VHH binders against g5egk6r2213to2383. Designs and how they scored, part 6

Target 1, 171 residues: g5egk6r2213to2383
Amino acid sequence: QRWFYKHFPMVWTGRLALKSTEAMINLHLINGSETFLNDVLGRQVTEENPRRDSVKILQRLRLDNGQVEHIYRILTNPEYACCLALSSVNNIENLKENDTNLKSHFIDYLINKKIAGISSLGEVETKFKSARVHVFAPGEIVNRYLSELATSLHDYLQNTDTRYLLIVFTN

## First folded at step 17 (VHH)

Design z3
Fold by ESMFold2 at other seeds, last read:
Structure z3 (fold): chain B 171 residues (1-171), chain A 123 residues (1-123)
Amino acid sequence: as target 1 above (171 residues)
Amino acid sequence: EVKLVESGGGLVQPGGSLRLSCAASGFYFSDYAMTWYRQTPGKQRDLVAAIYSGGSTKYGDSVKGRFTISRDNTKNTVYLQMNSLKPEDTAVYYCAAVEITDSSGYEHLEDYWGQGTQVTVSS
């Protein structure tokens, strides 16, 4: 869709991993600092410049009433990088399996467990800055965030029944 | 990658003391609970002590009053001070990052273990 990519171009592609399962994803920055995101993921100017190729979920954040304020601050901080994660169209040979893995092993898993996925990206001197990564499935807090701060995107995602995760890179 | 490295084990006489250290990396240390377990050959690993992100602690019954768990969030290190050691404290001691409810809401998704450090209490 022309509207979505006009407003939210892809800024990164890579693997999202949880336990023994991977899914290829595209990230589209929707709020925050692209400079910070590039510092964390790598300053890829050409295909010869490496970027991080994956984000592995190794921790979780329990999504209960005590976390609502904390999560909303994470989602709205302009110094962070809040991204929409979609199944990668750049890997069409595995598209069907990739879509199934993203839905079943990431989105549904996080919803059913009532958790966010957490990753810790370590600093690599002169190459990558460190970051904590929060991986959110759709839900009440994410829906509130999108409906209030990215209303057109929220409507688009609902009207197209698009599967997504919200991935936030924090310092 | 979660990495836990224990040190400080050794041979000690009954009544002696040892201090174990565990250096942690691969996660934001201050938000997570940390634990010490011990294992005698042929047995399951038993909880020795836990320290939560907020500083509260929990101990196994057999070590209460003799062992003290502590943490230094600036060094990403957890400690186990073991006093009044007895022969039954002989075991491999493991630093662990386990699935435990913590008031921070941040928890490890799986159990992560160090390589262990041997503590032997014998004359």
Scores: ipSAE 0.564, ipTM 0.810, lowest interface PAE 1.1, mean pLDDT 87
Fold by ESMFold2 at other seeds, fold request of step 18:
Structure z3 (fold): chain B 171 residues (1-171), chain A 123 residues (1-123)
Amino acid sequence: as target 1 above (171 residues)
Amino acid sequence: EVKLVESGGGLVQPGGSLRLSCAASGFYFSDYAMTWYRQTPGKQRDLVAAIYSGGSTKYGDSVKGRFTISRDNTKNTVYLQMNSLKPEDTAVYYCAAVEITDSSGYEHLEDYWGQGTQVTVSS
């Protein structure tokens, strides 16, 4: 889609992991600091300066523990980097398998458990800054956020029935 | 990515003391509960002590009053002070980051274990 990529170009591709399952994702910055995101993940790689290639979910945030205000602060802070994560496509066969993994092992899992996925990205001197990562599936608070603050994107995702995660990098 | 490294085990006489340390990395330490477990051969691991992100603590009945769990969030380290040691306290002690409910809402997704440190109480 020309409209989507014009407004939200891909800024990173890599693996998202949870337990024994991985999915390839593209990140598209929707709000926040592109400079911070680049410092954490990198965008261009050489053999000497590789980019960070994966994010592994090892902790969780329980969403039913009175976290509404906390989550809104995470989603709306302009000094953070809030990204849309979409399935990364190589060809039609890889697309279907990767999309199925993203849905069943990440999106549905997080929704059913009522949690956000949490990762901690350690500092790598001269290469990457550290960050805490929150991985949100679609749900009441995320849908409200998108419908209120990114209405055109929300409409696009609904009209195309696009599977996504919202991934926020915090300092 | 989660790494837990215990230290401070050894041989001690009955009535003696030891202090165990566990250095943690791979997560934002201050938001998560931390625990100590122990295991003797042929037995299951038993909870010794837990310390929650807010500082509250819980102890196994056999160690209550003798053991103290504490944490230093600036060093990402959890401690177990063991006083009035008995031969029955002889075990391998494990630092653990386990799935337990914490008032912060941040919790470990799975159980993560250290390598363990041997404590032997004998004369």
Scores: ipSAE 0.611, ipTM 0.818, lowest interface PAE 0.9, mean pLDDT 87
Fold by ESMFold2, last read:
Structure z3 (fold): chain B 171 residues (1-171), chain A 123 residues (1-123)
Amino acid sequence: as target 1 above (171 residues)
Amino acid sequence: EVKLVESGGGLVQPGGSLRLSCAASGFYFSDYAMTWYRQTPGKQRDLVAAIYSGGSTKYGDSVKGRFTISRDNTKNTVYLQMNSLKPEDTAVYYCAAVEITDSSGYEHLEDYWGQGTQVTVSS
């Protein structure tokens, strides 16, 4: 639906990587600081603007050890940037493979392991601010967050049965 | 990208001491456990010491009481103080970020290894 793209336009496109698998994703800012997000990732204004092109998951956060309040504070902090990550539809030739990789190797993997993916983006002086990245699959705390903070988006995702990750850039 | 760089190895006489350092980057160091392993040619890497995010430690039986692992979260560095060295301690020592349970809930997804530093104990 065009409602989603009108209210949550894409703010970044790039590669999400886990082990030997990559998926192309689009990020849509849902909550938090657009300024912080742009400082971390770079704004796609022109082809000549420097920007990050990938996020690689190298660590994990165990979700079965009672991290609910910690995660909720991360998701709701206005100084951070909480994004919805969707499969990139612009890659028509590899669309089915990309969607399958996102589902099997990211979403299902994180759910089955009961973990969030963790990445660390290093500072690049004059180009990129550093950030810690939390990658969440759909689940109890993400569903609570969306239902309470972004009700219309929550309804949209449920009605369209949309595959997604929630990706949060912190400090 | 996870990067681990060991330093401080060398030749030392029996009974001597060495201090190994490992500079870590590519993750928020203070939330993760860190380890030292060692390897003699032809053998598997053996755990020497571990230090958890909260500061608790664990040691292999052969080094307990002689080696001390520590961390400086402001420098993203883990150390191994090795005292009362024996010829049997001769090995390549590796700093490692391995898949290990930590009370913080933040853990390495895979095993990440440094390049290693040689320690030789000989008279």
Scores: ipSAE 0.618, ipTM 0.821, lowest interface PAE 0.9, mean pLDDT 87
Fold by ESMFold2, look of step 19:
Structure z3 (fold): chain B 171 residues (1-171), chain A 123 residues (1-123)
Amino acid sequence: as target 1 above (171 residues)
Amino acid sequence: EVKLVESGGGLVQPGGSLRLSCAASGFYFSDYAMTWYRQTPGKQRDLVAAIYSGGSTKYGDSVKGRFTISRDNTKNTVYLQMNSLKPEDTAVYYCAAVEITDSSGYEHLEDYWGQGTQVTVSS
């Protein structure tokens, strides 16, 4: 019985990639449309139900020039999906490496560069809808998002010092 | 996957014209700057032209006034119109998505290159 997992069960697991580094993550839907998210990522409910296995960051969005304000309405649109990404716990022997990669090569990297990571997920007919993906480390835009749309989660994350990314799927 | 595919190269006489095209995929094309580079064997790649997300352009000194870069955001395509071609313009031309500052705030994370298209200016 943990408060977080009670309210936000895992909806996807897979690889997040940035340059030559990968981290295994679990996604938890915190706001928006589960239907949209499932159309983009797929479900592994049967052998015939395909699921994407990775999200690759190939572009960036600068966070220090005010341009992110122009897209905030798209990020908060309830027809799209916002997820919290946490380190996957699927492999004990790789836990420290995965935690280190997530912290240093994703979270700290994005914070230090003052950027969001950007991915573009292409459509695969009959299997996956396309999406633009914004990957945010904790910071001003994430605090604003959580304070407006997920206040209890915001309080939880501040009190537990939880390592996370906010990943928003739009189209 | 960022994918850039050039076309439109070939053999042309001095004073002639060519139009290069680059089809881009793997990102929201309209938000990002695009560039053309060229390379002669044994030399570094030289900037030929850049077009930014807002439509502003930049040219290398040797091509200014002769070449025009443009983009069609509905086709995810960037073009290079090359006029008054000289033998010195002979090179492999590369479409590139280069890690540079853009006013949109959206930028390529690394340098991504097409495979190149040969332009030969000879009698």
Scores: ipSAE 0.605, ipTM 0.811, lowest interface PAE 0.9, mean pLDDT 87
Fold by ESMFold2, fold request of step 18:
Structure z3 (fold): chain B 171 residues (1-171), chain A 123 residues (1-123)
Amino acid sequence: as target 1 above (171 residues)
Amino acid sequence: EVKLVESGGGLVQPGGSLRLSCAASGFYFSDYAMTWYRQTPGKQRDLVAAIYSGGSTKYGDSVKGRFTISRDNTKNTVYLQMNSLKPEDTAVYYCAAVEITDSSGYEHLEDYWGQGTQVTVSS
């Protein structure tokens, strides 16, 4: 609601895709460099230079093979951009399907498989900087990170039972 | 988008050598295993060689000792050095990024294939 959006305004809207399913999401920067994030997603200066419109998960990172310290380093690096991804509410006709897809095909899928989703965003001349993207569902490591770094946000998400993904852009 | 582009195929006499290359893009190459497969008409694709992110390798029985897989992470390229070629090695060779377990923990979600490069071994 108002508290969340005042402290973490939306910085990007786009499609998140995994296999044959997509979901519309809003990103809210919670830690790291907004300059880096804008360089990766594009600086929307004109209609001719639009932002990236999608992130496609084509790889995975197994979370049950001792990746804890690697993941925590990714989450805490101040040069990266760590975002909260929430279901987009901009299309009420598809809202329930979008919420269902985000929950079942992204959040529950990643949790049940014990993986993070991985995407690679290629550089485009001077328009888009390249980035590797890690997509995490809620879980032990993400909960620890949020409880240590952003206690008020962590409490907010718990109290509102908000569905989310944590999406990190790295160079 | 994952993209794999093979090159270096051609016609070679028995006993000769050939080096295949595969340029990869669309993923962080150094963290993932890469493979070569081959296919003759009417048969399924057979594993020729695999190279893991840490540099370890595996080979199909029919090519052990004659073929060598290698990678150059600075060029995002995997190679297949084929020595002592036999007519039985005639096939379309495919570079592939397939789901296999790697010690890095990073894996492809689907199988991604190049278009293939023809290797013909004949007198």
Scores: ipSAE 0.560, ipTM 0.803, lowest interface PAE 1.1, mean pLDDT 86
Fold by ESMFold2 at other seeds, look of step 17:
Structure z3 (fold): chain B 171 residues (1-171), chain A 123 residues (1-123)
Amino acid sequence: as target 1 above (171 residues)
Amino acid sequence: EVKLVESGGGLVQPGGSLRLSCAASGFYFSDYAMTWYRQTPGKQRDLVAAIYSGGSTKYGDSVKGRFTISRDNTKNTVYLQMNSLKPEDTAVYYCAAVEITDSSGYEHLEDYWGQGTQVTVSS
């Protein structure tokens, strides 16, 4: 809808990777610092200094309630960045494969394993700031986050059949 | 990318000692368990020692009391102090980041291995 894109414009497009599977995604900043996010992803995009083009999940966080309660306060820090990740489709030929990969190899995988995906983005002086990246499928932590910090978006997502991930950049 | 780089291997006489180091990058080191494995030709890799994010340790039976695993979270480095070395300890030693349960809740998604460092104990 026009409401969603007016309030949450796309801020990054790139690849999300897990094992041998990739999905193209768009990020929409939901809460936190756009300045921090741009520092992590790259401040200036040129052919010589492109933004980061991918986030690779190499670790996991178990999502039993006792393990993730302490992380929630960090995730809500307004100096960090929380994004909604949606499928990035720019070609009908690739659409079905990208949607299938996002759903089965990321969303369903994370739900079934009861984990968040974890990535570590390394610092590159003058180009990229470092960040820890948490990738969440819909579930308890995401519902808590959205209900407390983005209530209208939460209602929107509850009432639509939109596949998404919540991707949080912290340090 | 997860990167694990071992150092400190070499040739040592029986009864001697060596200290192996493993520099780790590509993850927030202090939240994760780290392990050492060893392998002789024709055999599977055997667990030597593990150190968990909170500092607790676990050892293989054949090295208990002789080897000590430790970590320095400020240097993203795990160590293996090997004392009272025996010819049976001759192997390639691997630093590893493997899927194991850790009280932090942060775990490696799959098994990541260093290239290994040779330890040879000869008479």
Scores: ipSAE 0.605, ipTM 0.805, lowest interface PAE 0.8, mean pLDDT 86

Design z3
Fold by ESMFold2, last read:
Structure z3 (fold): chain B 171 residues (1-171), chain A 123 residues (1-123)
Amino acid sequence: as target 1 above (171 residues)
Amino acid sequence: EVKLVESGGGLVQPGGSLRLSCAASGFYFSDYAMTWYRQTPGKQRDLVAAIYSGGSTKYGDSVKGRFTISRDNTKNTVYLQMNSLKPEDTAVYYCAAVEITDSSGYEHLEDYWGQGTQVTVSS
């Protein structure tokens, strides 16, 4: 656990929502532009520069065989921000329910439907840049990406049975 | 949040024309199908027209040849050009982002509706 946070410190915390369910998550930047991510999520250096507090999934991307090239380009574009999303550890009282929601209503849902979750974050002048958000559950393409890009992270996630999503901020 | 705002409704004489507009926000418009529906009191909403991300279109039988759906991806706007209007076209027209299959692979997760705009065709 200490190895993970040393190499991938938390860069954002907030709510992920799908239908009537939400889960608190922490984001850890794995690959891509930290500058872009900060522009999209906001700057939290003072009370005057808050971060966004939530990402709501309102669309989907079908993960059929024709999407492999598209998805891989999304995951590997250096101008985007690819993040690992984990259950938030900042609220111990709700941790078990939050972990259950993340597994059942996000991870299992996306896997069973064979989709990625899609959100659109609108621009807010001077505060936040706009972005499209892709939310991927573990699966063949995600596992290939992690095994190729970050073998040690991939091994860590497998060895610890860590529940996660990959969340990519694009555009 | 998905937001759809219709405009262009009103009173028009039979045989007349009207153009409806729908400004869309809260999603990357060009990758998604968009639709128009209509509803008369006491009836279900009927599909009027659909336009897919690739530009193909679909029309209800009663409007085919008279109505044209189009989109302007630079303005995030979908249009419904309504020609040769008949009294039976009188309805509330809804812009909708509904769950339908699109060749892009990007689809709306739920049905999202505008507030509706009234079209009345009467002498």
Scores: ipSAE 0.557, ipTM 0.805, lowest interface PAE 1.2, mean pLDDT 87
Fold by ESMFold2 at other seeds, fold request of step 18:
Structure z3 (fold): chain B 171 residues (1-171), chain A 123 residues (1-123)
Amino acid sequence: as target 1 above (171 residues)
Amino acid sequence: EVKLVESGGGLVQPGGSLRLSCAASGFYFSDYAMTWYRQTPGKQRDLVAAIYSGGSTKYGDSVKGRFTISRDNTKNTVYLQMNSLKPEDTAVYYCAAVEITDSSGYEHLEDYWGQGTQVTVSS
């Protein structure tokens, strides 16, 4: 819907990978530093200035070990970049497969395992700064964060039954 | 991409010493456990030593008191100091980032292995 894109325009599109599965996602910055995010992912996409094209989940953070305060600190740090990740609709022929992959192989997987996905983006000289990436599925901590900080966004996501991940880029 | 590169293997006489190094990249090294394994032909890989993110260590029974695992988080490197080497220590030694529970809560999602470095203890 137009309300969402008016308040949270897309700032990056690319592939999210876990094991042998990929899903195309759009990122929408909801809190934190756009400057930091641009330094990590690349600025404007052009043929002459390509940006990072993927984020690969290779590690995990257990959520059943009382990580609540650590996660909340990550989500609320204004120097980091907290993004909403939605299924990309750039290729309508792959829409159903992409949405299914995002749900079953990322969202449901992370929920069932009670983990956050972790990626490490290495520095590329002159192009990209390094970052640690936390990938959260919807759940108690994320719902608390959205209901307290972004009530209208939280209501929108619930009312539209929108599938999402919360992806945070940290240094 | 997780990358583990071992070095420091070679030929050494019984009673000698050798220091293995493993340079790690592709993850925030200090939050994760790291291990050394070894393998002789036709056998499964055996745990030699582990070092956890908090610095605690664990050793296989056959190497206790002779081998020391350590890490340098500023260099993203794990080491294995091997003293009083015996012919039965002859093996390919692997640096590994394996799925091990760590008190940090940060863990490897799969098992990642280096290419291995040969250690031969013989006259």
Scores: ipSAE 0.575, ipTM 0.805, lowest interface PAE 0.9, mean pLDDT 86
Fold by ESMFold2 at other seeds, look of step 20:
Structure z3 (fold): chain B 171 residues (1-171), chain A 123 residues (1-123)
Amino acid sequence: as target 1 above (171 residues)
Amino acid sequence: EVKLVESGGGLVQPGGSLRLSCAASGFYFSDYAMTWYRQTPGKQRDLVAAIYSGGSTKYGDSVKGRFTISRDNTKNTVYLQMNSLKPEDTAVYYCAAVEITDSSGYEHLEDYWGQGTQVTVSS
């Protein structure tokens, strides 16, 4: 998977949480502002510079008809940061549990409920810029986005049957 | 991370007025509906009022015409103006962020409650 990591190196690792479950994820920036993303998540320049270690889903966005244009604007805004989230595989004894949690408690949950997950990251002056976070499972609008704006990535994900979420950091 | 803090409760005579406030944080306030509930000892929590992201409102039958819910999105605050108070309005009033359908499409996943503020209406 040398092609993927060459084009989309990991830029953040941390916990994604929903209700009583969590999964470790790696984020790979695929579109938008790297500067904005770093301001939101922290730069970790030294051990004394903090970075956020988690994103907690506390709200939802219904993916009813009539949301398509709103969602597409979120996905395509160049001042936002659009990331691919993949399972973090740092520890092999946790690998199966982490993959299972990501699939069943995040991906399948969001698909079955027809929702995006929503988080709010609060500003911490001089440390973190605030952001709203949209967490999308694979589906019609995400597939359209990837096929139109990141065709090679879309082909890669299909050919490798990769589990993922699309996570967008806004304002 | 969702935090709701009520204020403005107290003791008031029948026929009097109070204004409750609820400061909200931990979500993008303007996209979500907000509610007030009340509870007397031994009873279930009753809906008092709701205000939706677009500004429309809903009231419990017993408070219609007497109470007004409003919001200030610049201050992330929801208010409950309570007029013509009656002894039956005596309760703990809760600001709540509950799962409720909103035209914005943004909704809370779980019910989040403030700690409540006591309102006592007595002679």
Scores: ipSAE 0.600, ipTM 0.817, lowest interface PAE 0.9, mean pLDDT 87
Fold by ESMFold2 at other seeds, look of step 19:
Structure z3 (fold): chain B 171 residues (1-171), chain A 123 residues (1-123)
Amino acid sequence: as target 1 above (171 residues)
Amino acid sequence: EVKLVESGGGLVQPGGSLRLSCAASGFYFSDYAMTWYRQTPGKQRDLVAAIYSGGSTKYGDSVKGRFTISRDNTKNTVYLQMNSLKPEDTAVYYCAAVEITDSSGYEHLEDYWGQGTQVTVSS
């Protein structure tokens, strides 16, 4: 629906990778620092001021070991950038495959393994600030966070049965 | 991209010592366990030592009391101090980031390996 895109416009498009699978995603900032996010991902203005085009999951955070306070701190820190990740709708020819990959190889995988995906984005002086990236699938603590701190968004996602990841960029 | 680069191997006489280093990049080093393995030609890789994010250590039976694993989180580097070396310690030594349980909850998603460094113990 048009409500979502009016309130949470896309701030980045790129590839999310895990093992040998990729999915194109759009990021929508829902909480935290847009300045920090843009410093990490770059702004596509010129070839000399590039934008990162991908995020690769190479590590994990186990969620079954009582990390609730740590996760909540990640989600609520105003200096970080908490984003909603949705399947990109810009490539019709690959839309079905992309949506299938996002659901099965990212969302369902993370849920079934009871993990968050972890990426590390290295600093490139004058171009990109470094960041640690946490990738969360929907689950009890993420759903509680959205219901308490982004209630209208949570209702929207449930009413539209929208599949998503929550991606947080931290320093 | 996870990268692991070993150094410090070489030729040493029995009873001697060597210190191996492994420079790591592509992840937040201090949050993760790191390991050393070794391999003799035609054999499987054997665990030599592991050091966990909290600093606890584990050793293979054949090296307990002689080898010491350590880490410097400010340099993203793992070390293996090898004392009282024996001819049986001759092998290629690999720095590794393998899927193992860590109490921090931060763990490697897959197994990542360095290129290896040769250690030869001979008179």
Scores: ipSAE 0.619, ipTM 0.821, lowest interface PAE 0.7, mean pLDDT 86

